# VHH binders against Probable E3 ubiquitin-protein ligase RZFP34 (RZFP34): the designs that were tried, part 20

Target 1, 302 residues: Probable E3 ubiquitin-protein ligase RZFP34 (RZFP34), of Oryza sativa subsp. japonica (Rice) (q5jl96)
Amino acid sequence: MGAMDVQLESTAVQHGQAKINVEEHALVSLLSDEKYATEKTEDVDPDDYEKLEEGIMQYGCAHYRRRCRIRAPCCNEIFDCRHCHNETKNSIKIDAVKRHELPRHEVQQVICSLCGTEQEVRQVCISCGVCMGKYFCEVCKLFDDDVSKQQYHCNGCGICRIGGKENFFHCSKCGCCYSIVLKNSHACVEGAMHHDCPICFEYLFESTNDVSVLPCGHTIHVKCLREMEEHCQFACPLCSKSVCDMSKAWERLDEELATISDTCDNKMVRILCNDCGATSEVQFHLIAHKCQKCKSYNTRQI
Key: E = the ipSAE of ESMFold2; O = the ipSAE of OpenDDE; V2 = 0.75 times the mean of E and O plus 0.25 times the DockQ between their complexes.

## First folded at step 7 (VHH; framework vhh_3k1k_2)

Design f3 (at its last look DockQ between E and O 0.38; V2 from the best seeds 0.00; counts 0 for: unsure alone 63.5 < 65)
Fold by OpenDDE, look of step 7:
Structure f3 (fold): chain B 302 residues (1-302), chain A 126 residues (1-126)
Amino acid sequence: as target 1 above (302 residues)
Amino acid sequence: QVQLVESGGALVQPGGSLRLSCAASGFTFSSYGMRWYRQAPGKEREWVAGISGSGSYTSYEDSVKGRFTISRDDARNTVYLQMNSLKPEDTAVYYCARDYSVASAAEGTRSEFDYWGQGTQVTVSS
């Protein structure tokens, strides 16, 4: 009865630690700091500096202070700016078939307002040396001597904005530049600015008027919102959510309704809250129905 | 006409506290957020803090986080900046401005982007 001592030779599998040389591909994020070369005017001869500043704020149109005009790529005519072009070409005097807008990004030629030289789009005139716009954007072909606007080009928007780059962030989903105050706290709506104002029907994305972001994330002109409020319209025209804090109004309404006994005896109705989306079954009231979840009176019967 | 008037600036010692006020007029105060800026000698104006129109949201520049608090009183059309634990590097002229929820297009307006008061001088020195 021979006890076969099966010597289990524990073959120590030498797990060769393959040193995965994780080559840290330093993603050199080419932060192409497109140094908008504000050419450091530091080494500019005083005489050259004087030339650069010649005629500053003295030229331009109703839209821009600039020291150049543009050759419109669409019609080969010369205009003070894109807006001047568009106003002219979209006039009622122009045949509808000939109406068109200037493609801003396609402008290639500018005319110096001081010396009349026509040249490729550049900030400085190649002939007289004048700066044609203290602010210059090569992408938008935008010239502006009025830098008080704190202009900046937003790559996300594809256009120049005002108010200083540091004061705004681009929301890729909303498709616009929002205040830095809202960076972590806005209702993000896809394409929020890529529509017309629901009140005045002006396109919001390129608006020069103040735009507000509503609590629901929809956007509207500030002036239009005020007009709504003045007319006691407090629901978003797009989604029917309250456009402001209505809590105090609801409290007042509670007080008022407490004095009104006009409860139709025992009729229950189903309501949908426009603010929170909750459905409730409530006693029918002639004046208003209160959401049982968020206590809003912005409700509808369903 | 839009007017912003800053006040409350003073000379204070390091570690001291100061409360700045900005009285606003000429617009619907409650419809706009507000911001504080500062400009030190020889430096560019920099953003310091912001508060939304409703007051629900606040934001701060990193160097002032935990030390400064922005608040608003809509009944008084006033925005405040409570500054605690002041440092010499906080020495600047402080300005208030409206906050715009959305950046406007650069085209089509000759108006200044923002309205600035005269500012209020804050000096932090021993």
Scores: ipSAE 0.650, ipTM 0.867, lowest interface PAE 0.6, mean pLDDT 86
Fold by ESMFold2, look of step 7:
Structure f3 (fold): chain B 302 residues (1-302), chain A 126 residues (1-126)
Amino acid sequence: as target 1 above (302 residues)
Amino acid sequence: QVQLVESGGALVQPGGSLRLSCAASGFTFSSYGMRWYRQAPGKEREWVAGISGSGSYTSYEDSVKGRFTISRDDARNTVYLQMNSLKPEDTAVYYCARDYSVASAAEGTRSEFDYWGQGTQVTVSS
């Protein structure tokens, strides 16, 4: 057997870089054994390569681009996507007993956007041969032409995620895929992602909105945390620990208290620091009390 | 629009130090973590270091741990990579990227992960 070059091609499923140069989307034949080379199994029809791109980004809905619609298994109606179904069938305007969400894993039929053929869930249309989504997950029945999102299926979550599998890990205790930045270093809170956001009360696990992991390990939508901070709320709604680095705020408070009497009588109070858990006895102030251990003003009188 | 501009790359001798900067715009910087990556000629881009949005969590690739320090300045919308004890193996183009603490559900999301700048070249010549 002679030398064989392994050609690694960027495919829609493997790559999704928004800023990278567009590279050729040639078929990628992945070798299963790098010690042995297999002859290419056959010449690929050029028309098959064209069908990957036919109609790409031209179909779909406001939620995302794909080249098919779905038949809802729950109500047998056709929708552009699961979110379109849910906006129609699960809105507050619908009688509560008839409200329902589309069960994504139960989708069995799709309708090709180019030729209209209804068929079983497959990536390629059985009639016209078009690729209905560059990213395709048979488990989630998900089709998506925008591979810049770097979609992957997480078996631990049971749904598809974005951002590239190599950039995340599944934390079974928290119940979701977290950034590798957090691996082995985050405060791990049981079921942290299987709760509603404490600000907007929307379920976090299936959210398509960005989620922040607080220093305490609790989770909040990024937008909700920003709104909280804009209203000068810097304590976690669940455990009261500071949600961000407050050191500059504490330094400013030091300066403000120095211009006011350090003592409002010689009364001593016992305080509990919400950030480090230490108790201290300090002089009473009308405005704030500083933890003697970690220097935080995020304290309460006990 | 999200923009990331790396700077501070230079030619240095082994054992030298550099500080890279990444200026970010087009998003609320303090709401997101940041990552550094590097790519040497003929190699795949590799993760180097990351810092969470709050700054409370940092992590490093094993080969740079103890030599590189990631930090952020939210008032300047800037993430830094302090690189000490540089080695020829550190020669690469360095890129910063926005980090998402939790991988969002894929169906219907409009969030994208991969905004890349031009990078900044670090060369460590022996």
Scores: ipSAE 0.702, ipTM 0.866, lowest interface PAE 0.8, mean pLDDT 82
ESMFold2 (binder alone), look of step 7: mean pLDDT 78; pTM 0.791

Design f4 (at its last look DockQ between E and O 0.45; V2 from the best seeds 0.00; counts 0 for: grease 25 > 24.2)
Fold by OpenDDE, look of step 7:
Structure f4 (fold): chain B 302 residues (1-302), chain A 125 residues (1-125)
Amino acid sequence: as target 1 above (302 residues)
Amino acid sequence: QVQLVESGGALVQPGGSLRLSCAASGFTFSSYGMRWYRQAPGKEREWVAGISYSGSSTSYEDSVKGRFTISRDDARNTVYLQMNSLKPEDTAVYYCARDYSVASAAEYGRTFDYWGQGTQVTVSS
C-alpha cells in the first residue's frame, strides 16, 4: 500500500509586475481663459481714454444705456436694441404674419451713436474710438454702459445674466443660474426654468422679473408667489407641495382643531400628504387632516 | 419698501473680532436668503457670505472662510456677520443684501438687489 508522495511542485508563478507606464496624459485643461479682454485701459493715452468714455450713459433707449444701435438681421432695419425691435415688430399695427422677434445672437452689424459708423459687432467704434458699451458681450451682442447690474455671460444659459458671476452658479440640470448659497442645497429639477410661470404664464428662463425657486424645486415669479400668499395659497401649483414653511400655520391649526369637537362618527379616512408623500389613516374631520409622518395639513383624501 | 440697515462697523486691530448686523424690513425676511458684500477703496464690490432663507445653507468667499460666520435671526429680521481674525485686507464698507435665488436676464435696466447704506470696517494697527 505504497504512499505515493505526490511532490506538489509549487510552481512559483513569477507575477511579472507589468509596469503600466501610466503615461500622465497631462490633461492640459484648456482653461480657455476666454480673456474677456477687459482691455486694460491702463496704457491708454489719456486722450484715448477720454474718447472711449465720450457720451457714456447719454445714449440708448428705455431698455439699455449704450452708444450704439443694432441692425436687425431679420429685417435689416436699425433699432436701439432687441427689445425696441420686438416691441415695434410685434405691435398690433403690424400684420400678424410679419411679426417676429430679433435673433439676438445673429446680430452682426452695429451703428455708432456718436459718429454714425456702421461696423461689425465690436465694443469700440472703429471710426471715432468711442466705447459703445462699458459692458459688452460678443455672444449676446449686448452693449450696456450701466455696469451696476454686474452683467455676466453664462455659457450654460447662453444668455447674459445680472448680479455678478461670483454670486451665482449654473445648474445644468435645472438649466439656470442659481444663487451660490443654493449650490449644495437646492431642489434640483430638470429644466426647472424652462417653463412658463404657473401663475402668469410668462416664460421664466428669460424673465427680467425676479424668479424664486420653491422648496420643491419648481420656479415661479416672486410677484406671483407673493400674490399667492396674499390669497392664502400655499401649495405649489405644479406639485401641490407647500411653497413655504407652514409649521407655524399647522401649529395654529392644531390649536383650532382642538377646540372643534366635530369628530364625525369614528369614520377613518386614508390621506396622502402632498409635502412628504406619506399615506396615513386618520379620523375623518370636516376641516383638515394631519399627516401622521410630517404633521402637515397639506393632505388630500385618497 | 425694502430697507436694509447695516450696523456694527468699527476700527479694530489686526486679529480682532467684529460682529455686523443688518436689520431688514419691508419684506418677508424668513422667505429670503441674505448676503454680505464688501467694497474696499478703489475696488469693486465683492461677495463675502450668504445664508439661505432657512439658515440651513451658508456660503463664503474663499478669503474669509474659517474666519467669518454668517447667521440669521428671523424673529428679529436680522442677519449677522461674525468676523474673527480680522486682517487689514478686510478693510471695507460692508453691505447686506437680499438674496435672489435665481439670476435674472440682463435686460430692462434693473438693479440686482436691495442694498443697505453699508457700515465701515477698518482693520488697522
Scores: ipSAE 0.530, ipTM 0.816, lowest interface PAE 0.8, mean pLDDT 85
Fold by ESMFold2, look of step 7:
Structure f4 (fold): chain B 302 residues (1-302), chain A 125 residues (1-125)
Amino acid sequence: as target 1 above (302 residues)
Amino acid sequence: QVQLVESGGALVQPGGSLRLSCAASGFTFSSYGMRWYRQAPGKEREWVAGISYSGSSTSYEDSVKGRFTISRDDARNTVYLQMNSLKPEDTAVYYCARDYSVASAAEYGRTFDYWGQGTQVTVSS
């Protein structure tokens, strides 16, 4: 039939679809959350809805389910996604001069997985009317059919995140979206998320692996923190503050030290507590020194 | 697979107290924070309280602050919600959930989370 650029004017539509104007073109509106929005009537024509849902969750790559592929602006080749491109073009097996990453915000062309039409970035295919990703972000050029991830775009991060916008907040000093659990109580460390994990060396900001925010405000992967703890490393590798509640361990150490006599050494030493910052003057011990203020054995001689 | 089992919900008079429990399995509990949500009939699920993996941070929705206390027992893989001074507006099904300290980038796959069946709290005379 005569053109409606994507037949979505009678449905909830979002970015990347044509707007209603003085001509016949469809109003495209799909909210930046996980849902469609309807135009005035809020009804979805059965044929239009059927096309939007065709092939949902049936296409994509190991990284996502989506109904399009991308044209890489950097090398003019087609890939299933940005990460597929980077695995091919930016691996250690590629000559360092030729290595490159796909600049996510520069993607301008996508290829519909159902009909094969190459087109400008938009949510709904201009040729067959399929929705190429139930979640769509025009800024990140991100398409994803799996909305159970609760994707949202964070302007502060400049990228899309998962887990639901209502469950997170952006901390500009730390440089990332943190759980609302931490909103009023986290130690705020400048650029805390803009470094590599000290154990595995993966860049934390864009990592798919879960990240811990330590009580001191420094960050490390959850798995890497667990590995540290399994090897009895309970101090932050950056600032030496305890990463967990050590009170039971300190109580046990109290009991052990009570069975040891310091009969040959009456020396006093000055210590700095790594946990509370207090200095104390205490009797020398070969094993450990206890902070007089906070009772931690996480101390050092000064 | 991740499982969350809420318990301790009951019928309570206004002004009463109740302690909810959430038993967690299928993940290393001590590595993650935990949250409580609630959902009254016909309303959206709303966040109530959360606690960080170390217990060093807790946070509460304004209407429950000072009345509810979240805590955790890593030895039992359990998070608790102590609810004091209960009001009829606290009537809801209460759910726990795993807390992720940092929102992951959306361009990567993620293990999806589960909701338990919840536990019913009813505050009525």
Scores: ipSAE 0.750, ipTM 0.896, lowest interface PAE 0.7, mean pLDDT 82
ESMFold2 (binder alone), look of step 7: mean pLDDT 81; pTM 0.816

Design f5 (at its last look DockQ between E and O 0.01; V2 from the best seeds 0.00; counts 0 for: pae O 5.1 > 2, grease 25 > 24.2, placed apart)
Fold by OpenDDE, look of step 7:
Structure f5 (fold): chain B 302 residues (1-302), chain A 124 residues (1-124)
Amino acid sequence: as target 1 above (302 residues)
Amino acid sequence: QVQLVESGGALVQPGGSLRLSCAASGFTFSSYGMRWYRQAPGKEREWVAGISYSGSYTSYEDSVKGRFTISRDDARNTVYLQMNSLKPEDTAVYYCARDYSVASPDYSHTFDYWGQGTQVTVSS
């Protein structure tokens, strides 16, 4: 009895992958400092401009191009960025009791990469005059010379994001930023991003990996979702709803089942649909049971 | 192994001068910026001065500006802190630290290497 390899041609439904690239980038609080912005950029001495750009993109780490390092408030050590800190302090070589993450908002001191000056968090070095990050967020204490990421600070999230402010919106109920394409269509789930990925168990809200919102409103890493699909797993690990449009797959299954006369005994079974929540009574079948309401085969016997 | 050894700490009168030295070994000295820190009794360690790897830039904490001078001799793998017009408030253990910036995108993190410190006491 040959296992029919149902080649589910995964029609890549371009689900608007809200690439919530949770890169923690800096909130420039545009609000209150109206005063400092209006000093006329006119008489910036050409010499001062050259100083600002000195060493641009030439310093930093694997995570950020920046011309400063941070003094970690938690351990008083110097790191290139919070990720470098966290990777070091959460290493298996470190005693579990001593493992900790850097509190990004509590960073008070930075070290200029050019002149070595240690100073309060500011965009410009008070000693040599270099800009320490073309993108700077005072809230997140984030510096980055690579502005191609289109960093912005989301006040709702309390952290910096990437991808351009105009391309995302903050959902207060979900507690995260989604693609603007989803503004009127997303399944709104309270705290949708404030949990661990159901596959890899990494905390999603602060993850630097791309996160997808499923039709059911639950969230998962894009990589983890792809892995599920590769293994023909199409049900949400949290609520068992279909993670993609399965309509074509169900149509194929209808055709296959129509050829299989093995209507065992006139046994009726009660089924629950995982997709629509409807209960149906259907004839028992060895392979699958179809929801009478939404026609899904994502069902279970109850 | 990276080693930093501070020396030159002493008891001096207010208004006096002192020169601290930090001898470095176990790394390519000319590739690293160097810094001086100090820690007074009952206080946190604070930054005092810094010099870039090339020596092109020097910087100082505000309270020591005009009085202290940081310099380096790459041939001797040594960083110096010339301290003039010393005040009682300058009394502390002074520490030398290694620092550097890397251009490699694969570099993971940097941290300070510290010496054992040298005691500076300014008292009448």
Scores: ipSAE 0.032, ipTM 0.377, lowest interface PAE 5.1, mean pLDDT 81
Fold by ESMFold2, look of step 7:
Structure f5 (fold): chain B 302 residues (1-302), chain A 124 residues (1-124)
Amino acid sequence: as target 1 above (302 residues)
Amino acid sequence: QVQLVESGGALVQPGGSLRLSCAASGFTFSSYGMRWYRQAPGKEREWVAGISYSGSYTSYEDSVKGRFTISRDDARNTVYLQMNSLKPEDTAVYYCARDYSVASPDYSHTFDYWGQGTQVTVSS
């Protein structure tokens, strides 16, 4: 595998910061590929092992670096990948009755990029012996030479994910793979990932945009959360709990209310705290009401 | 571009304490959680601790729970790892990384960014 080491060194000089990432992931992937290396004949020629690595990272499309194309089961045409298919067959420029997406799990035929042989889905080309993808998932029919993504298949999601299996866990109630940071303490909202973002209304489960899990357990795109915060909207659009630490804002509000007056002290109002759920009876104020339990101003009259 | 700079590693005696820092730039720090990893000689990199973007959730590897504390300072774009009751088994290069709350689909193309790390040695 010395040729792999030389090519890895060459790519590292161009990308500096990514050097450790791709170099480390490529080494781990090579060590984990023992299975496909043994699928050759009992009398394996050393040249057959070198053939497995021919063309790595040199083929594919903008979505995937891989050494095959797919035959779309839905329309029987050849595409570089399912996203290339969908960009052609499911764009808004296509007649609505003809628009369709490629059903990834139904792919049955691939075309080797090196020799052109069409064949059943398998990792190693039956004709020329090249590996068509360093990462291969039989369930998703996924081939990808770019193992720096750290792909894995999640049975709970039913699709492959990226970022390393050890860094995530599948939450069955929320319906997706969450960071291990959240494993033992996140607020579970049933089906949280099987809904649209409450700001932009795009479906979250398959979104390529980063998603935040709020302290309340609701989910929103990172970009949409930033837009909310830039416009001083700090309450969850679904349940009204604060999305961030409001301590400084509340301290400033304490100071402002102290300078305005005690002139409204004979009116009482009942409030519900959106952050802790406590009810309180407090003096009416035109600007804001403070929760007596958790001291938050994120409250409403009841 | 994303940059992560770990610091604070040193040689310490068993039972000692050390605080690591990770300065982050090139992304909106307050929008993302952060993780610490470590890699001992001859071993794979392992997760140590993580903190959510809001600071509301923290999590720890079992072997460091109760001894290590992760924290963040959004004003300084910095995540910290306070390490107490250090043991020889904690000897490693420590790295920080950005945490993604939800795993991206298989067709996303994102490179992980790693700094040089900071060496922690518990011996002598």
Scores: ipSAE 0.770, ipTM 0.901, lowest interface PAE 0.6, mean pLDDT 83
ESMFold2 (binder alone), look of step 7: mean pLDDT 80; pTM 0.816

Design f6 (at its last look DockQ between E and O 0.51; V2 from the best seeds 0.00; counts 0 for: unsure alone 64.2 < 65)
Fold by ESMFold2, look of step 7:
Structure f6 (fold): chain B 302 residues (1-302), chain A 127 residues (1-127)
Amino acid sequence: as target 1 above (302 residues)
Amino acid sequence: QVQLVESGGALVQPGGSLRLSCAASGFTFSSYGMRWYRQAPGKEREWVAGISYSGSTTSYEDSVKGRFTISRDDARNTVYLQMNSLKPEDTAVYYCARDYSVASAAEYGTRSEFDYWGQGTQVTVSS
C-alpha cells in the first residue's frame, strides 16, 4: 500500500572508506587519561600542572581543538589535522591520480603547537612538557582537548568513539558500538554497520550522523529514516518489515475501511505479511489487506 | 535547544510505588531512544533503564528488573519510569537522557551528545 511503499529517490552522498580497520592496541588511550590525571594529582607540582594545561582549547582547527599539528606520512607535508589534509589533497580540484586521504594509523610525527618541536606521537611534548591533547589515543593518533565529547577507543571497532564507554557495548556480529539499551535485546544482523545508508549512500560505520537500529536489526541514518516517514514510507528498505509501531495507524485504517462491507465483490486474494511472514487468504480490497495473524496491514499480494 | 524535565519524585514507604515522567523538547523525540539514570548521595550516576526509539526494545539494570518498567508516549514527547516494590537502596535523584543507538565516530567537531541533563527528580524511600 502507499503508506508502506518504499521510495529510493533520496539524494546520494559521498561514499566512505570501504576498508575495515584492523584492531590496534588502545590500552594506552585509557592509560593516557589515567596518566594525565595521575600526574596532575600525584607527582606533578602545581606549576607543572599549569604547564600541562597551557594553551588548552586555544589551538587546532575547525575539526579539532588540540595543541599539535601532524606530519602527513603520505605526502610529508604538515597539516592541522587529517581532515584538513583531506580537504586539500582529496578535493575535486585535485588531479584524480593525485587524490589521496591521510592514513590516520600511519601518522608517526606531530608538531607541538606551543614550541614547534617535531616528535614521535605522544601525549606530552618532549621539549616543553605541554599536553598536546587532553584526550589522546595512540592507536588512532587522535588528540582532542574537548573532553566533553566523552571520547573512548573501541578495540572492536578499531577507532575512537564519542558519548562515553559506559553507555555503549561492542557487538562483534553487528560490527559496531551500540547503545547499552540494545544489549542482548536487539535483532542481531551480521555486519549491520558495514554498509552504506540505503537512502543517502554514506558509509554508516564511520558516520558522524546519527544512526537508527531498526526493529529488524537493519540500520539507516536517523535523518534518512525521518525523510522516509515524511513521505509515508514505513517499511525497511532492505527487508520490508515495519520501522515503527504502526498499531494506531492500523486501528485508524480499520475504521476507514469499515465503509466497504455491502458490495457484491466476493473475490479473495492471497497475501504475505511483511511483518510476521504469515500467508492468509482474505477478501479483496483496493486499499489494503489485513494479516489475519498479526493484524498488520503491511502486506502484499502473492 | 535540548531540554529534559524530570518529575514525579516523592517520599514513599518501602514497598511503595511511583511513576516518574520526563518531558523532552528541542529534538525529534520519536527518532531517539531514551534512558533513565540515578545518582545516590556520594555515588556516581548509574544507568537504570532504557527504551529504543520504536519502543520495541527495553532493558534494565539487574537490580531493578521486574520492579521497574520504562515506557514512552511519543505524542506527548514523554518517557516514563514506573517504579514498584521500592527499596531504600532505590533512594536517589533520577535523571532521563536521550539515547543514541550507535556511538558516533570521534572524527569530527567538538560536540558531546550526552551532556544534556535536567535537574532530576528526587525519590526517597524510607520509613
Scores: ipSAE 0.759, ipTM 0.895, lowest interface PAE 0.6, mean pLDDT 82
Fold by OpenDDE, look of step 7:
Structure f6 (fold): chain B 302 residues (1-302), chain A 127 residues (1-127)
Amino acid sequence: as target 1 above (302 residues)
Amino acid sequence: QVQLVESGGALVQPGGSLRLSCAASGFTFSSYGMRWYRQAPGKEREWVAGISYSGSTTSYEDSVKGRFTISRDDARNTVYLQMNSLKPEDTAVYYCARDYSVASAAEYGTRSEFDYWGQGTQVTVSS
C-alpha cells in the first residue's frame, strides 16, 4: 500500500510581463473644423462683391429664395427646387406610376438664374460669378439667400435644419436635433422622430412645421398638440401619458371631487396610472380615480 | 399673438448684478421652454441660457456658466435671468425667446416662425 509521494514540482511559470507598448495612437481626430470659412470678404474686390450679391433675394420660388434652379436627376427636368418638383410630379394630373420624389442628395447640376449657365453644384456661378445662395449646403444641394433661418447641416440627420447649429444637438438615439436645453434631460426614445405625427399623420422627421417632444419622449406637431389641448385631450396618443404638467388641473379636480358626495358603496377598484405606471387600489368614484403614487388622475381601471 | 417683453436692463459696474425679466403672453407658457439670447454691437445674436418647460433643466453658454441663472415663474408667465459678476463682455441687448424642442427642416419657414423675440433690453457693463 505504497503511498506514492507525488512531488508536485511547482513549476514557477515566469509570466514574462510582455510590456505591451500601447502606442497611444493619438487618433488626432482631425476635427476638420470645417471652418465654414465665412471667408471674411475682406479682400474681395468691391466689384466682385457686387457680383456675388447681384439679384440677392430676387429669384427663387415659394419655397426658397435662390439664384439657381436644379436639374432633377430623376427626370432630367428643371425645377426651382425639390419641392416644386415634388409638387409637380405628384400632381393628380400625373400618372400614379410616374409619380416620384426628387432625391435631393443626388442633384448634380444647377442652372444659374441670372445668366442661365448650367453647371455642377457649386455656390458660385462659374460664368457670371453670382452667388446662387447665401446659404449653401453641398450635401443637401440646398441654396437659400434667406439666412435668417439660421440654416445648418446636421450630419446625424443627413439634412439641413433651421434655428442655428448652436441651439440644437443631434441625438443619435432619437434620430433628430433637439434643443440644447434638452441635452441632458430629454426623454430619449429610439427613433422618436422617425414616425408620423399621431394626430395629422405627417412624417415628423422632415416636417417643416414645429415639432415638440412630449414628456414621455414621443413627438408631435406643436399645432396638433395645441389642437389636442383645445379639445381637452391631455394624454399622449401613443402611450397615454400626460402631455403636459397637469398638477394644477389635478389640484382643481381634488377640490371638485371634495364637493361631490360619493354616494357609491365602499367599492374598491384597482387602477393603473398612465403617468407613472403604478397600480393602486382606491375607492370607486364615478368621476375620477387618483393615483396613490404620483397623485395623477390620468388613470384607468384594471 | 405671442408676445415677449424683456425688462430689467441697465448700466452696471463690472462685478455688479442684474436681473432681467421676460413677460410672456399669447401662448401656454408652462408648455414651453424659454431661452435668453444676447447681441453685442457688431456681433451676431448668441444663445445665453435655456430652461425647460418644467423648469427642471437649465443650460448655459460656457462664458456665463456659474454667473448667470435662468429661472421661471409659470404663475406670472415670466422667465428671469439673474446675472452676477457681470463683465464688460456681457454688454449686449438681451432677448428672450420661446424654446422649440425640435429643429425643423430647412425647407420652409422663417426665423420668425420658430423664434419669437421681444424688443430686447439693453445691458451695459462699464466702469
Scores: ipSAE 0.386, ipTM 0.699, lowest interface PAE 0.7, mean pLDDT 84
ESMFold2 (binder alone), look of step 7: mean pLDDT 79; pTM 0.799

